# Miniprotein binders against p40896: the designs that were tried, part 21

Target 1, 331 residues: p40896
Amino acid sequence: MLMPKSVALLRIRYTLEAALARGFTTVRDCGGAEGFLKAEIRQGSLNGPRLITCGHAISQTGGHGDLRSGALPASAFDSCSCHFGQVGVVADGVPECYKAAREEFRRGADFIKIMGGGGVASPTDKISNKQFCDDEIKALVDVANSYHTYVTAHAYTAEAIQNCIKLGVKGIEHGNLLDERTAELMAELGCYLTPTLVTYKVMGSDQFSAFLGPENSRKNTEVLYKGIDAMKIAQKKKVKICFGSDLLGPLYGYQTQEFRIRGKVQTTQEILLSATVTPAEMNGLGDKLGQIKPGFIADLLMMKSNPLDDITILDEPESNILFVMKEGRIY
Key: E = the ipSAE of ESMFold2; O = the ipSAE of OpenDDE; V2 = 0.75 times the mean of E and O plus 0.25 times the DockQ between their complexes.

## First folded at step 11 (miniprotein)

Design c3 (at its last look DockQ between E and O 0.01; V2 from the best seeds 0.00; counts 0 for: pae O 18.9 > 1.5, pTM E .377 < .8, unsure alone 69.63 < 70, placed apart)
Fold by ESMFold2, look of step 11:
Structure c3 (fold): chain B 331 residues (1-331), chain A 80 residues (1-80)
Amino acid sequence: as target 1 above (331 residues)
Amino acid sequence: GSKVRITIYVFSPEARELAEKIKEALKELAKELGAKVTVEIRVENGIIKLEVKVDSPEAEKLAEEILKLLFELIKELMEE
């Protein structure tokens, strides 16, 4: 969506403060968060979660992150947050992939986000499309490895996922159509899965379904119903699962509903670990964040009741969070 | 007499060691306040359940002070 930069900045500030108030002390952004936001939060000029950012998501020409061209309706409700505003960059061929990834790291990125498969609301792609050639993915992974970090990929289908992880991609965003063989390979390779089920529920609701075109509504429905099964398969096969919501703009307030949805398929312990220990490990912060231990950063929530007894209290943060501490400071 | 129960949940997969440190520190805090405060700590599935019971005519006021001190205690333990 097109809006003045000043309005977009004000909405980003509100979004960040609201996310912190909902208990998210660290957020990984897979596209759209400008690098200056990390510095402003660190300095205390803005209140918000600690940001782990990729800068721009990297896509091929005509791929999921390429918002040029097409007869698609406004993409404000895209299932992947990498599409809002100027969240993506296009790179074709190995030299361009090298340069694009290096540019993101130069600008302060903590990891690289790529489009490994098609999306629901993108103007020019299909869910079944494979994106990037193998040499392009390998180039992106090589750059990330040279910076001692990782590549994560948007991918829905088993084929797209397997192609990415065999080439060294560490994380898979969404993964709604993975199968048992793919989950076994992910677990063997130590890969991370970040399901984002709430996005599909919200976009499929009566309130928002009219914003999708007929083809995108069908794609969204397909991934909605299969995402639950994929999470069950991944959990059974011991894939490392992280917590994510992939919500954009005005929908960001729904992010806590992901806790409620996951309560239908994961134990409360599994859900809490997916939002704390596992993502800290993925981002190389497992010795500093995600646990209450001596020497760890003091990111704490004080709750009115036990989410182990009822995970849905995390979907009601205004009623159930007594305070949020980030780096020893109450917000 | 007024009785207030404060239940606090601490999310740590490795919580058992931390729970014992918290229990001992809260025991010392209760002596400092001179109030009848019962602290019960249970560790289930890596999560700490802290139950702080205050038996006092001003139980709600004391509970607020205990929460503030508990927050400071947890903060100090995390910094170790």
Scores: ipSAE 0.000, ipTM 0.337, lowest interface PAE 11.7, mean pLDDT 71
Fold by OpenDDE base, look of step 11:
Structure c3 (fold): chain B 331 residues (1-331), chain A 80 residues (1-80)
Amino acid sequence: as target 1 above (331 residues)
Amino acid sequence: GSKVRITIYVFSPEARELAEKIKEALKELAKELGAKVTVEIRVENGIIKLEVKVDSPEAEKLAEEILKLLFELIKELMEE
């Protein structure tokens, strides 16, 4: 059964308002947020962070973005107009990849997200799977390049990461199983890594231990313990690192805990850069966002204390943020 | 005391969110009922497996109430 559009819209409103209240003035969505949300936020009909969106993550059949039950034939899903709530779309082969990427751009995407490897929460794949053939990834990259933007990929393993970035992918989401060689290559190619450690921590906690079935729990455990090491490696090799959380549904409340986790491997300054300057640059907004300078957009946090002294104050925004300013407006 | 086990399977594309709501609702219900209620919930591939154990002299009655509550909650989340 599909969630009614109305209910989904109410939930997204709350999520966006809450993210803004936590101090996030810009958020990049890597799958699911539709272009119309950006229009509503710009027009002021919806209060939330500025959105940078990819629309649907593009996946192969049976890939991480394909959430269809493996027990049913493809024909069983043809009648499901249930486009609401789908993180991904399925595209197989170069022509379908062209079409899928172009469709996302038609609908207002700022970049393309692909599933370049297996995931934790998908029913029919393994983390070790390399997803898409080389020609498919290249096709997606070529389309994104024609729109003067980038492709980012969901990828955990060194193999999947290297495969993507060698084909022109400019972002890696997660990257929990990267090695030193992979990190070196990422740095060399100017690829951006967006770790999302908090999602694994939360899903693996006692409070949410029942959130995942046995197989997904196993996958989650695998990437959770490697994530910190991956961050250390990436930092050591001077990979460009962005801030990310990748929390789903009711877990959004834990968004700021990523700051505390990052504090184990990054300096406070590095963490703040990963949440301001670096992601702005990744998204072609380095001259407008991420800094307090003349000519930049007035996105500001007024805080009771200096986060440079203690980054953990950002984990308690209700207590530590006096107000959030976005585009010169106080919220 | 009487012991009753309730096992429910829910198939939903929103299984994760529904599971969390169910867990929260059951925690509150358990407090209200004052009964020894044990809840196990697992989500995998859009399937929620919910197992509720009620240990009470009124276990059957409580089980019925729990089922009604769950039904209403699931209906609200899935059909509205």
Scores: ipSAE 0.000, ipTM 0.162, lowest interface PAE 18.9, mean pLDDT 85
ESMFold2 (binder alone), look of step 11: mean pLDDT 70; pTM 0.578

Design c4 (at its last look DockQ between E and O 0.70; V2 from the best seeds 0.00; counts 0 for: pae E 13.5 > 1.5, pTM E .419 < .8, unsure alone 67.598 < 70, SAP 74.363 > 70)
Fold by ESMFold2, look of step 11:
Structure c4 (fold): chain B 331 residues (1-331), chain A 80 residues (1-80)
Amino acid sequence: as target 1 above (331 residues)
Amino acid sequence: GSKVRITIYVLSPEARELAEKIKEALKELAKELGAKVEVEIRVENGIIKLEVKVDSPEAEKLAEEILMLLFELIYELMEE
C-alpha cells in the first residue's frame, strides 16, 4: 500500500517531531529516512532528533526489503516514483552491491543496512531464509569499511547471524532466535545487538493481529516468544545491547513501551545504558553523546521522578518528562 | 508562606563529580535570589537526584525561574 511521496514526507516530519517530544534526542533509522533529512534538522527547517541514517535498506531480489508484489516485473522497482520514500532498494551481485552502498553514502547515509535473513511482514520470504551470497555481503562490508563505518543486518536465526558477523557485519537487528554459541561469537567479534521486542508485542496483540496474514502471524508469534530468551542469552554472554523498537508509521508512538518490556528482564541501569552509552559507542559518538560530561553535546531530559527506581516512567513520557533538551535547545 | 519542591534527575556515568559542581553553582544562585532555598543532592548508580525547596510568597513563579536557571547551569557545566 504505497502512498504519495508528499504524504510520506509529511508523516516522517510528524514522526520525528513526536519522537523528540518523547525524549529521543538521537534516532538511528534503518530504512526510509534519507540523508537530506539530517540537513533539514540541522538547519532548523524540521524539529526532530539528531538522525543517524542508512537511507534505504539493501536487499536481494525477493528478499525482506523487496516489497514488490510477485506479479510485478523486476523493472517496477526502478521507476523514479517507486524508489522515493521507500524502505529498501534491491541489489543483486557484487557490482550492484558496491553501487547501492556507495549511492546510499552519496545521499548522506552514516551506515549500511542489509537484509541478512527473512522477515515477518514481507510477502516473498520466510524467516528461516538466509539472504545474499557471501561475496555480496563482503562487498557491502568492504564499502562501509572504506567510509570508516559499519554494516548492520536484519537477521533472526542463529545461522543468518553467524553468516553475517563472520563476514564483518558489525550489528544485528532483532536477533530473536540467537543461541548461546551465536552470542559467544558476537561478543568475541565485538558485535552489537539491537532487540526490538515492542514491535512483536504490538503486532501480536489482539488489536493488531488481524492485520497480519496467517503466515505472517505465525512468523510473528515464533519471534515474539523467543525474543525475551534471546535477550537473556545475549546479556549473559555480554553482547553489547542497544535500544530499538522497529516500529512503522502510526505505531511509532508505542516505541517507549520497549522500556517497559525490557524492565522485565534487564536492570534499570542496563536499560538506560542500552539507550545512551552503548549506541553512542556503536556509531562512533562515544566521546560526544550518551553521557553528561564537559565537552559533550547538551542532550538532556528533565524527569519528574527517578527512572532507576521505576523504569516504566520512560513509557509515560507525557506525564514524566518536564522538558527535552537537544544541542542546548529546549523542545 | 508558599512552598514548592523541585526534584530533578540527571543521567551521568560520572555523576558524583557533576553533582558537586551543580551543588556549588546552585548554592551561589540561592544567595543571589535572596529566597529561602534548601538544596539536597544525592548520587546513585550514575543518576543525580537534586531536590530544591523554595519558601516565598511567589513560590510557584520562583520555582519556574529556578527550573530555567538550573537548565542553564547544567548546560554551562557541560561546556558544550
Scores: ipSAE 0.000, ipTM 0.315, lowest interface PAE 13.5, mean pLDDT 72
Fold by OpenDDE base, look of step 11:
Structure c4 (fold): chain B 331 residues (1-331), chain A 80 residues (1-80)
Amino acid sequence: as target 1 above (331 residues)
Amino acid sequence: GSKVRITIYVLSPEARELAEKIKEALKELAKELGAKVEVEIRVENGIIKLEVKVDSPEAEKLAEEILMLLFELIYELMEE
């Protein structure tokens, strides 16, 4: 959703506080969160989960991160930065990719997000589109590697996923249309999959039927039904799986419903690992986060019931979470 | 007196060591509070199950305090 930056900033406090209250002590943002938010949270001026950010998702012209209307020439958007979604930046060619990635790091990014394929919410691309040329992806990966971090890619199709991971991309966001061969390759290469099933469920609901236009609704339907199958395949092939939701704006309230959805294809132990140990490892924090051990950061949930008995209790944090501790502070 | 049962689950790879420390701390706390606090602790598959029974006119309040103290204890253990 496009909103003025000022309005977004006003809402960010609530969003972050609410996420923390739901039990999320660390959140990875894959497009839009600026580096200054991390500083504010670390300093305690803003209450919220620890943020791991990429800044802007990097996209090609006409890619999933390019939200400009296809009906207008590029020049129509030059005078107004308001038309550029806060989520993405456009980079074409190796030099621009270098610059874009370096700029995100300059602004405090922890990793790089790229649009490696078409998306649901973008007006000018198809899900089946492969995005970026090989040299562009490699350029982005090379820059990220120089900062000792990773690239993650938005990708749905087997083709887009394989293309990204063969070029050194270490994360795949969504992956709803992966096949067994792709999952095998992901496991072999140690790639992390972050399914985000709840976003499709919510966007496809009657309550939010107007959220997507007709074309995007069709795309949403396509990936929604495949997402569960993709999860089963990924699990079977022992792909490293992270917890994700990819909810936008007013939809953040449904964040915990991902637990319920995951419960259809994952054990509770697998889900908990995907929300603690695995994402910590992905982000180079496996020695500090995601476990209750000496020397680890004290991120803790106190719960009335054992989530191992019923994972859905995490979908009702108001009733089931007694306390949230982040970095030794109780909230 | 009011009787309150609290069931606490701690998932940790160091569950056994942590359980012993928790047990000791809770015993000390029980003595300090002067309340009849019964603690059962079980460790299975890296999960600590703590069952705390508080028998006191202020059992609910004491239960909350016990939970807070437990958090503090775990925090201290993690900072070692």
Scores: ipSAE 0.357, ipTM 0.755, lowest interface PAE 1.1, mean pLDDT 88
ESMFold2 (binder alone), look of step 11: mean pLDDT 68; pTM 0.558

Design c5 (at its last look DockQ between E and O 0.01; V2 from the best seeds 0.00; counts 0 for: pae O 14.2 > 1.5, pTM E .457 < .8, other shape alone 2.703 > 2.5, unsure alone 66.428 < 70, placed apart)
Fold by OpenDDE base, look of step 11:
Structure c5 (fold): chain B 331 residues (1-331), chain A 80 residues (1-80)
Amino acid sequence: as target 1 above (331 residues)
Amino acid sequence: GSKVYILIIVLSPEARELAEKIKEALKELAKELGAKVEVEIRVENGIIKLEVKVDSPEAEKLAEEILKLLFELIKELMEE
C-alpha cells in the first residue's frame, strides 16, 4: 500500500494505540513495520506497544510475499515500488538472500521473517508450494545467526514446516496443516509455533467472506478448519506456542478474539503463557519481560477480574481493563 | 493539505461499490469536521485506490475516522 509516509504513520499510530489500549504491551510484527517505529515509541513520540520487527518478509519470486500480478512482466513493476506492498521483498538465490536479510538488519530488524510456503492472500502461489530452495533458507538462517537472532517462516504444510525447521528456522507462523510428526519435530528442535486462528475465522465468516476471491476463499477454507486441529496436535506434543492474530487493516480490532478461540484447545494458563513468557523467551527477552518480578520491565494490566478464572475477559478489554502499564507508565 | 490513501485490493466486484460508499461517507465526514476534502478513486493493477486530499488542521482525526468508517462500511457490505 503506497501511502505517503505521513499517512502511513497516522494509520500506524491508530493501530498501535488501539493495540496498547487492548492490553498488548509488546507486539511482534512479522512483516511491514519499519525499524524507525521502535525509536518513535521509545522516545514517546508515538504511543504503542513495544515493537519487535523483522522489516519486510523475505520471499522468492512468485512467493507469498510477492504480490505482483502474474499477468504482467517483471519490467512492468520496476518503476513502481508500490507493487511490492509494504509487507515483503523478493530475493532469489543465496547472494540476494544474504543482501535482503542484511538490509533488514541494517534498517533495525530484530529477526528475519521468510515465506517458507504458500499463503491465502497471495495471488500466484498455492498453499501446497514449498518456497525457497534449501540453500536460500540456509543463507537467511546463517545471516540471522550472525546477528544472534532467529528466522521465522510463514508455513502451512507439514512439508514446508519440516523443511524450514530442519534448516534452522526457529519459528513457524500459522502451521495450520501440521501433523503429529511435524509437531514432534518442532518440540524436539525447540521451534516456536505462532497460530493465528482469528484471521481465518474472521475472513471465513459470512461478514467478510465476500472479501476473498474464489481462489483465496478456497485457500482460507482449507486452513480454517485445520487450524484448530493443528493447535490440538501442537499442544499435545508440547510445542512452544506463542499468541498471534495476523489481522490486517480494519480487521485488527478482532485481535483479542484469539483468546476465545485458543480456549477451545488450551488451558487459560497455557494461553496466558503463550502471550507473555513464551514469546518473551522466543525474542531473547525472557529475563526482562513476561513476568512480574524484580528486575523485569513493568508491563502490567490492571483488570477488574482474574483472567485465570475466565480467559474471555481479555476479549473485552474496554470493560475489563482498568489501565495498561508499559515500562512503568500508565496509559 | 494532507493526503490520505486507502488501498482496496479488488478481490470482488463489491470492492468498487465499497470505494464509492467510502467516498460519499468521506464527504459527509469532511463537512462535520469542517474540512475541505477531495476524493479520487483510481484503479491500478487490480487495486482500487482512494486518494483523499484533506485541507484541515485535524487531518489526523480525519484519518482515524476514515479508518473507522472503512471498517464499518466493510462490515455492512459483507453482511449484504
Scores: ipSAE 0.000, ipTM 0.182, lowest interface PAE 14.2, mean pLDDT 85
Fold by ESMFold2, look of step 11:
Structure c5 (fold): chain B 331 residues (1-331), chain A 80 residues (1-80)
Amino acid sequence: as target 1 above (331 residues)
Amino acid sequence: GSKVYILIIVLSPEARELAEKIKEALKELAKELGAKVEVEIRVENGIIKLEVKVDSPEAEKLAEEILKLLFELIKELMEE
């Protein structure tokens, strides 16, 4: 259930240090990593990847970022401030959306994450939901534009995706039920897709299915089998694809399995670009990160074998990574 | 008896000029260390491979120092 703040902070430190050791020198967090973590990493007090953060994901009442039980009134949860791990905030209506987005930027966010559709792990929605009204999405995009950055949206269905990107949302997280027409529109608008197939595979396995409630287990099964096909559609239609894992809590150690899953759909070069060049471009860092070129930041991996010959060596980092360099420092 | 270590550095096709600069820097490093170091640039399947061969009685310890220096050389060349 709820986790004491001190335990949550220890788990975040371990998670970040382990991610760096697995070769992730930069990580974009789509909910839960606050700006003070970036400061601690930048100062050297905490070893971890460079963080690109949204702070909290912004959700409507009863949406994917609203984890409250439907059996209890909203006021039953208002005084629970002693626990760490709240990944979302609730905003309803245009004024609250303005304020929520501005608050995340005030607290150090680099971009805005919204819940544009229903989720798998959330208790009170369905994956078929389209979330937020158009004026709310436009308000969130307007705020992000005023800060010269972007909105990315959690969305599974073609309808939710199309609604978001037509209103100016730049990125789509997951997109497991993407169809060909929607992929064509994403490519035309220059939008980014970040599939996160490993989380559904792991959460649906016999070993870990108990992490979901009965309804969420059904939702997870629905998206698991469609996600591979959606990525094939996105690749065929030349949608810009980024690398992501969306792993929860104790499952973070499985993040490198995304490389192996992607190997069934993408070439090794496409996978490597999706984890380096494309996300750097999305975040306005394409002239500083993601490549080995003069003038770029020295983030480097030394590997025992060539991942272009076999991408699965990236899913075995303890056996295949010799050294990790971030900003010129070996870790 | 001499020990031999072989290091392989894999670069993208666009990095040919960088590969030549690294090769020259490694030759200068070999002179300073008094070690026999052979460097070859090969193009295989559209990628550039730098092969570095270290042949000396203490090749294992020297190879570890060369690995560290290679990382610093790559870092310095990227900063240009």
Scores: ipSAE 0.013, ipTM 0.437, lowest interface PAE 7.8, mean pLDDT 76
ESMFold2 (binder alone), look of step 11: mean pLDDT 66; pTM 0.512

## First folded at step 12 (miniprotein)

Design j1 (at its last look DockQ between E and O 0.65; V2 from the best seeds 0.00; counts 0 for: pae E 11.6 > 1.5, pTM E .435 < .8, SAP 73.372 > 70)
Fold by ESMFold2, look of step 12:
Structure j1 (fold): chain B 331 residues (1-331), chain A 80 residues (1-80)
Amino acid sequence: as target 1 above (331 residues)
Amino acid sequence: GSKVRITIYILSPEARELAEKLKEALKELAKELGAKLEVEIRVENGIIKLEVKIDSPEAEKLAEEILMLLFELIYELMEE
């Protein structure tokens, strides 16, 4: 995120091309992918998946999207950072929330991402934090509704999730600490959950635990153990579940391991639907993407073996994918 | 006289409808290529299993061409 622009651009190109080669023909980015990338992919100057983007995630001061050290002055965000490659922007109060959301739509966003609760990797918050006041969340939802799209929120805890969805937030990212009551409410309100277990498994491994500071390592450990149980609860309560990985920086290569992790708690059919039909519906594309059907966009994978028999073949795409087609073009 | 077997899996939530269309299209393709192809299609829980048996001196090269034609055929069927 704080890399030189030239290095960030090279890594983005590699990441996009690799994701497409792994079979991801459409990717929803919840922070960091700016709208110009969609144009470059459409023009063919970048090979990559179709992007559904929020631009920057919107955070309160000191929230999950506010990456400033607590020792820095409040103005450091504007003085010491550059917009390219940044995950989040800060907005406090209703007028700033209106403006921040509208700015992301002006820059080409398809939806709004907010930080509805604390995070693992952020320096100045706790997982238990509930973030934004009710009027701020409502303002963000109102802007998204005026653009006929949605707000999705980062949230781990039952309290943060319930607060967001009661105010009209359509989706919850992560949700590792949800409980049965929260899952019931999500199902009743028609909300979507996108679990992202692979990032916590990888960041908690011996190889990568040093990327987190001691406090962030503890936060990561808490969510790692509870994420599978939360997915079981959500599945039992019929919450609509989407596929996601939330991999940070150099960890994008591990994104397909999410298929393997989910194989422990979901049927192969449920996993495949979570990566195709359900996210297409969430993004208003259910009549165009996610199925092989006349009139749909030609995003296709040809596989050597049946993923319904063994979902783990999707975690080995180099060996198991014969061809990737996006919009009728083979890559 | 090389005998090559190709087994391919296609994910589709509408598998039964698509399998019927693929079966008819592959009958047409087999007619164009002659009696050198045996095609078997099965639908199992949203997955189309396609098995093509090729009996030809150039079976492996023909297999590559068949795979690409199948991709194009599926694309054309989706446009219908």
Scores: ipSAE 0.000, ipTM 0.352, lowest interface PAE 11.6, mean pLDDT 73
Fold by OpenDDE base, look of step 12:
Structure j1 (fold): chain B 331 residues (1-331), chain A 80 residues (1-80)
Amino acid sequence: as target 1 above (331 residues)
Amino acid sequence: GSKVRITIYILSPEARELAEKLKEALKELAKELGAKLEVEIRVENGIIKLEVKIDSPEAEKLAEEILMLLFELIYELMEE
């Protein structure tokens, strides 16, 4: 997604407030959110979830983060893009990967996001593509390690996932086409899987059929039904699972439907852990977030109904949430 | 007077400690408000089940106050 930064700034307050009102006290952005937003939230000029950000997702030329039209040469896009909000940046080769990752950290990134395989919503790649060479991924991992943080990768296929995690990538976003062997390896290496099932459901719906072009719609169909199976496999193999939605633009409001979808394959307790303890641990905050305990940050929900009885209650936050507390403040 | 029953579930690894604090706080609140509060607290598997029966003309208002008190108590517990 590409838009003028000015337009993004006009919308950001509403987006952040809406997420908080839906009960999310912490949100990890895996591409596009700028680091300065964290300062604004901390000082109270913006109301919203605590943000954990990577800045721009790092991609190869023609990768999932490269949204340039393939009909034009790269030189056609040689202009200042600093006035646009974008999800990704392009880096080719080890030196550019070093530079790109260091730039994201310079600008306040908490972790690095990479495109390790092809995507659904990108115009010039295939889901089956493995993205980046091994030395490029290793370079990105080495930089992240020097900052004592992790790399997470967009990856669908077993091949792309295995390639990333063998090179030290600690997170996998999506993972819809993982197999049992891949899940075993993820569990052994202590990798985190963040499924995002709701994005495929919403984008594949009749209501939003025009959101994706014909080719992207085809790719979406390939991964939509596999995601549920991937979740079952990952759960069976005891992979660490985080909550995620990966909804873009006007679709962001559907983020809570992930609870409903996961309720088909996970217990309520497993889902709640995926939205609290597990992601806190992944982000080095396991001693501060995700539990009601002395010494932890006071992030709390007061609800009209008990989500332990029915997880779908969390998909109806407007009717079920009474209060949201973040860092001891009620919103 | 109006009768209100509230049932609250709290998931916490410190459920026992929190339950004791809640019992004490609710006793004090009952004294301050001059209201008859019947309180039952159970702790099972890290889940507190709190039942409060309020018999008062202002039972709804008291229920809101109890909810706010719970937030305050949990907050204080977490800041320790």
Scores: ipSAE 0.410, ipTM 0.777, lowest interface PAE 1.0, mean pLDDT 89
ESMFold2 (binder alone), look of step 12: mean pLDDT 76; pTM 0.665

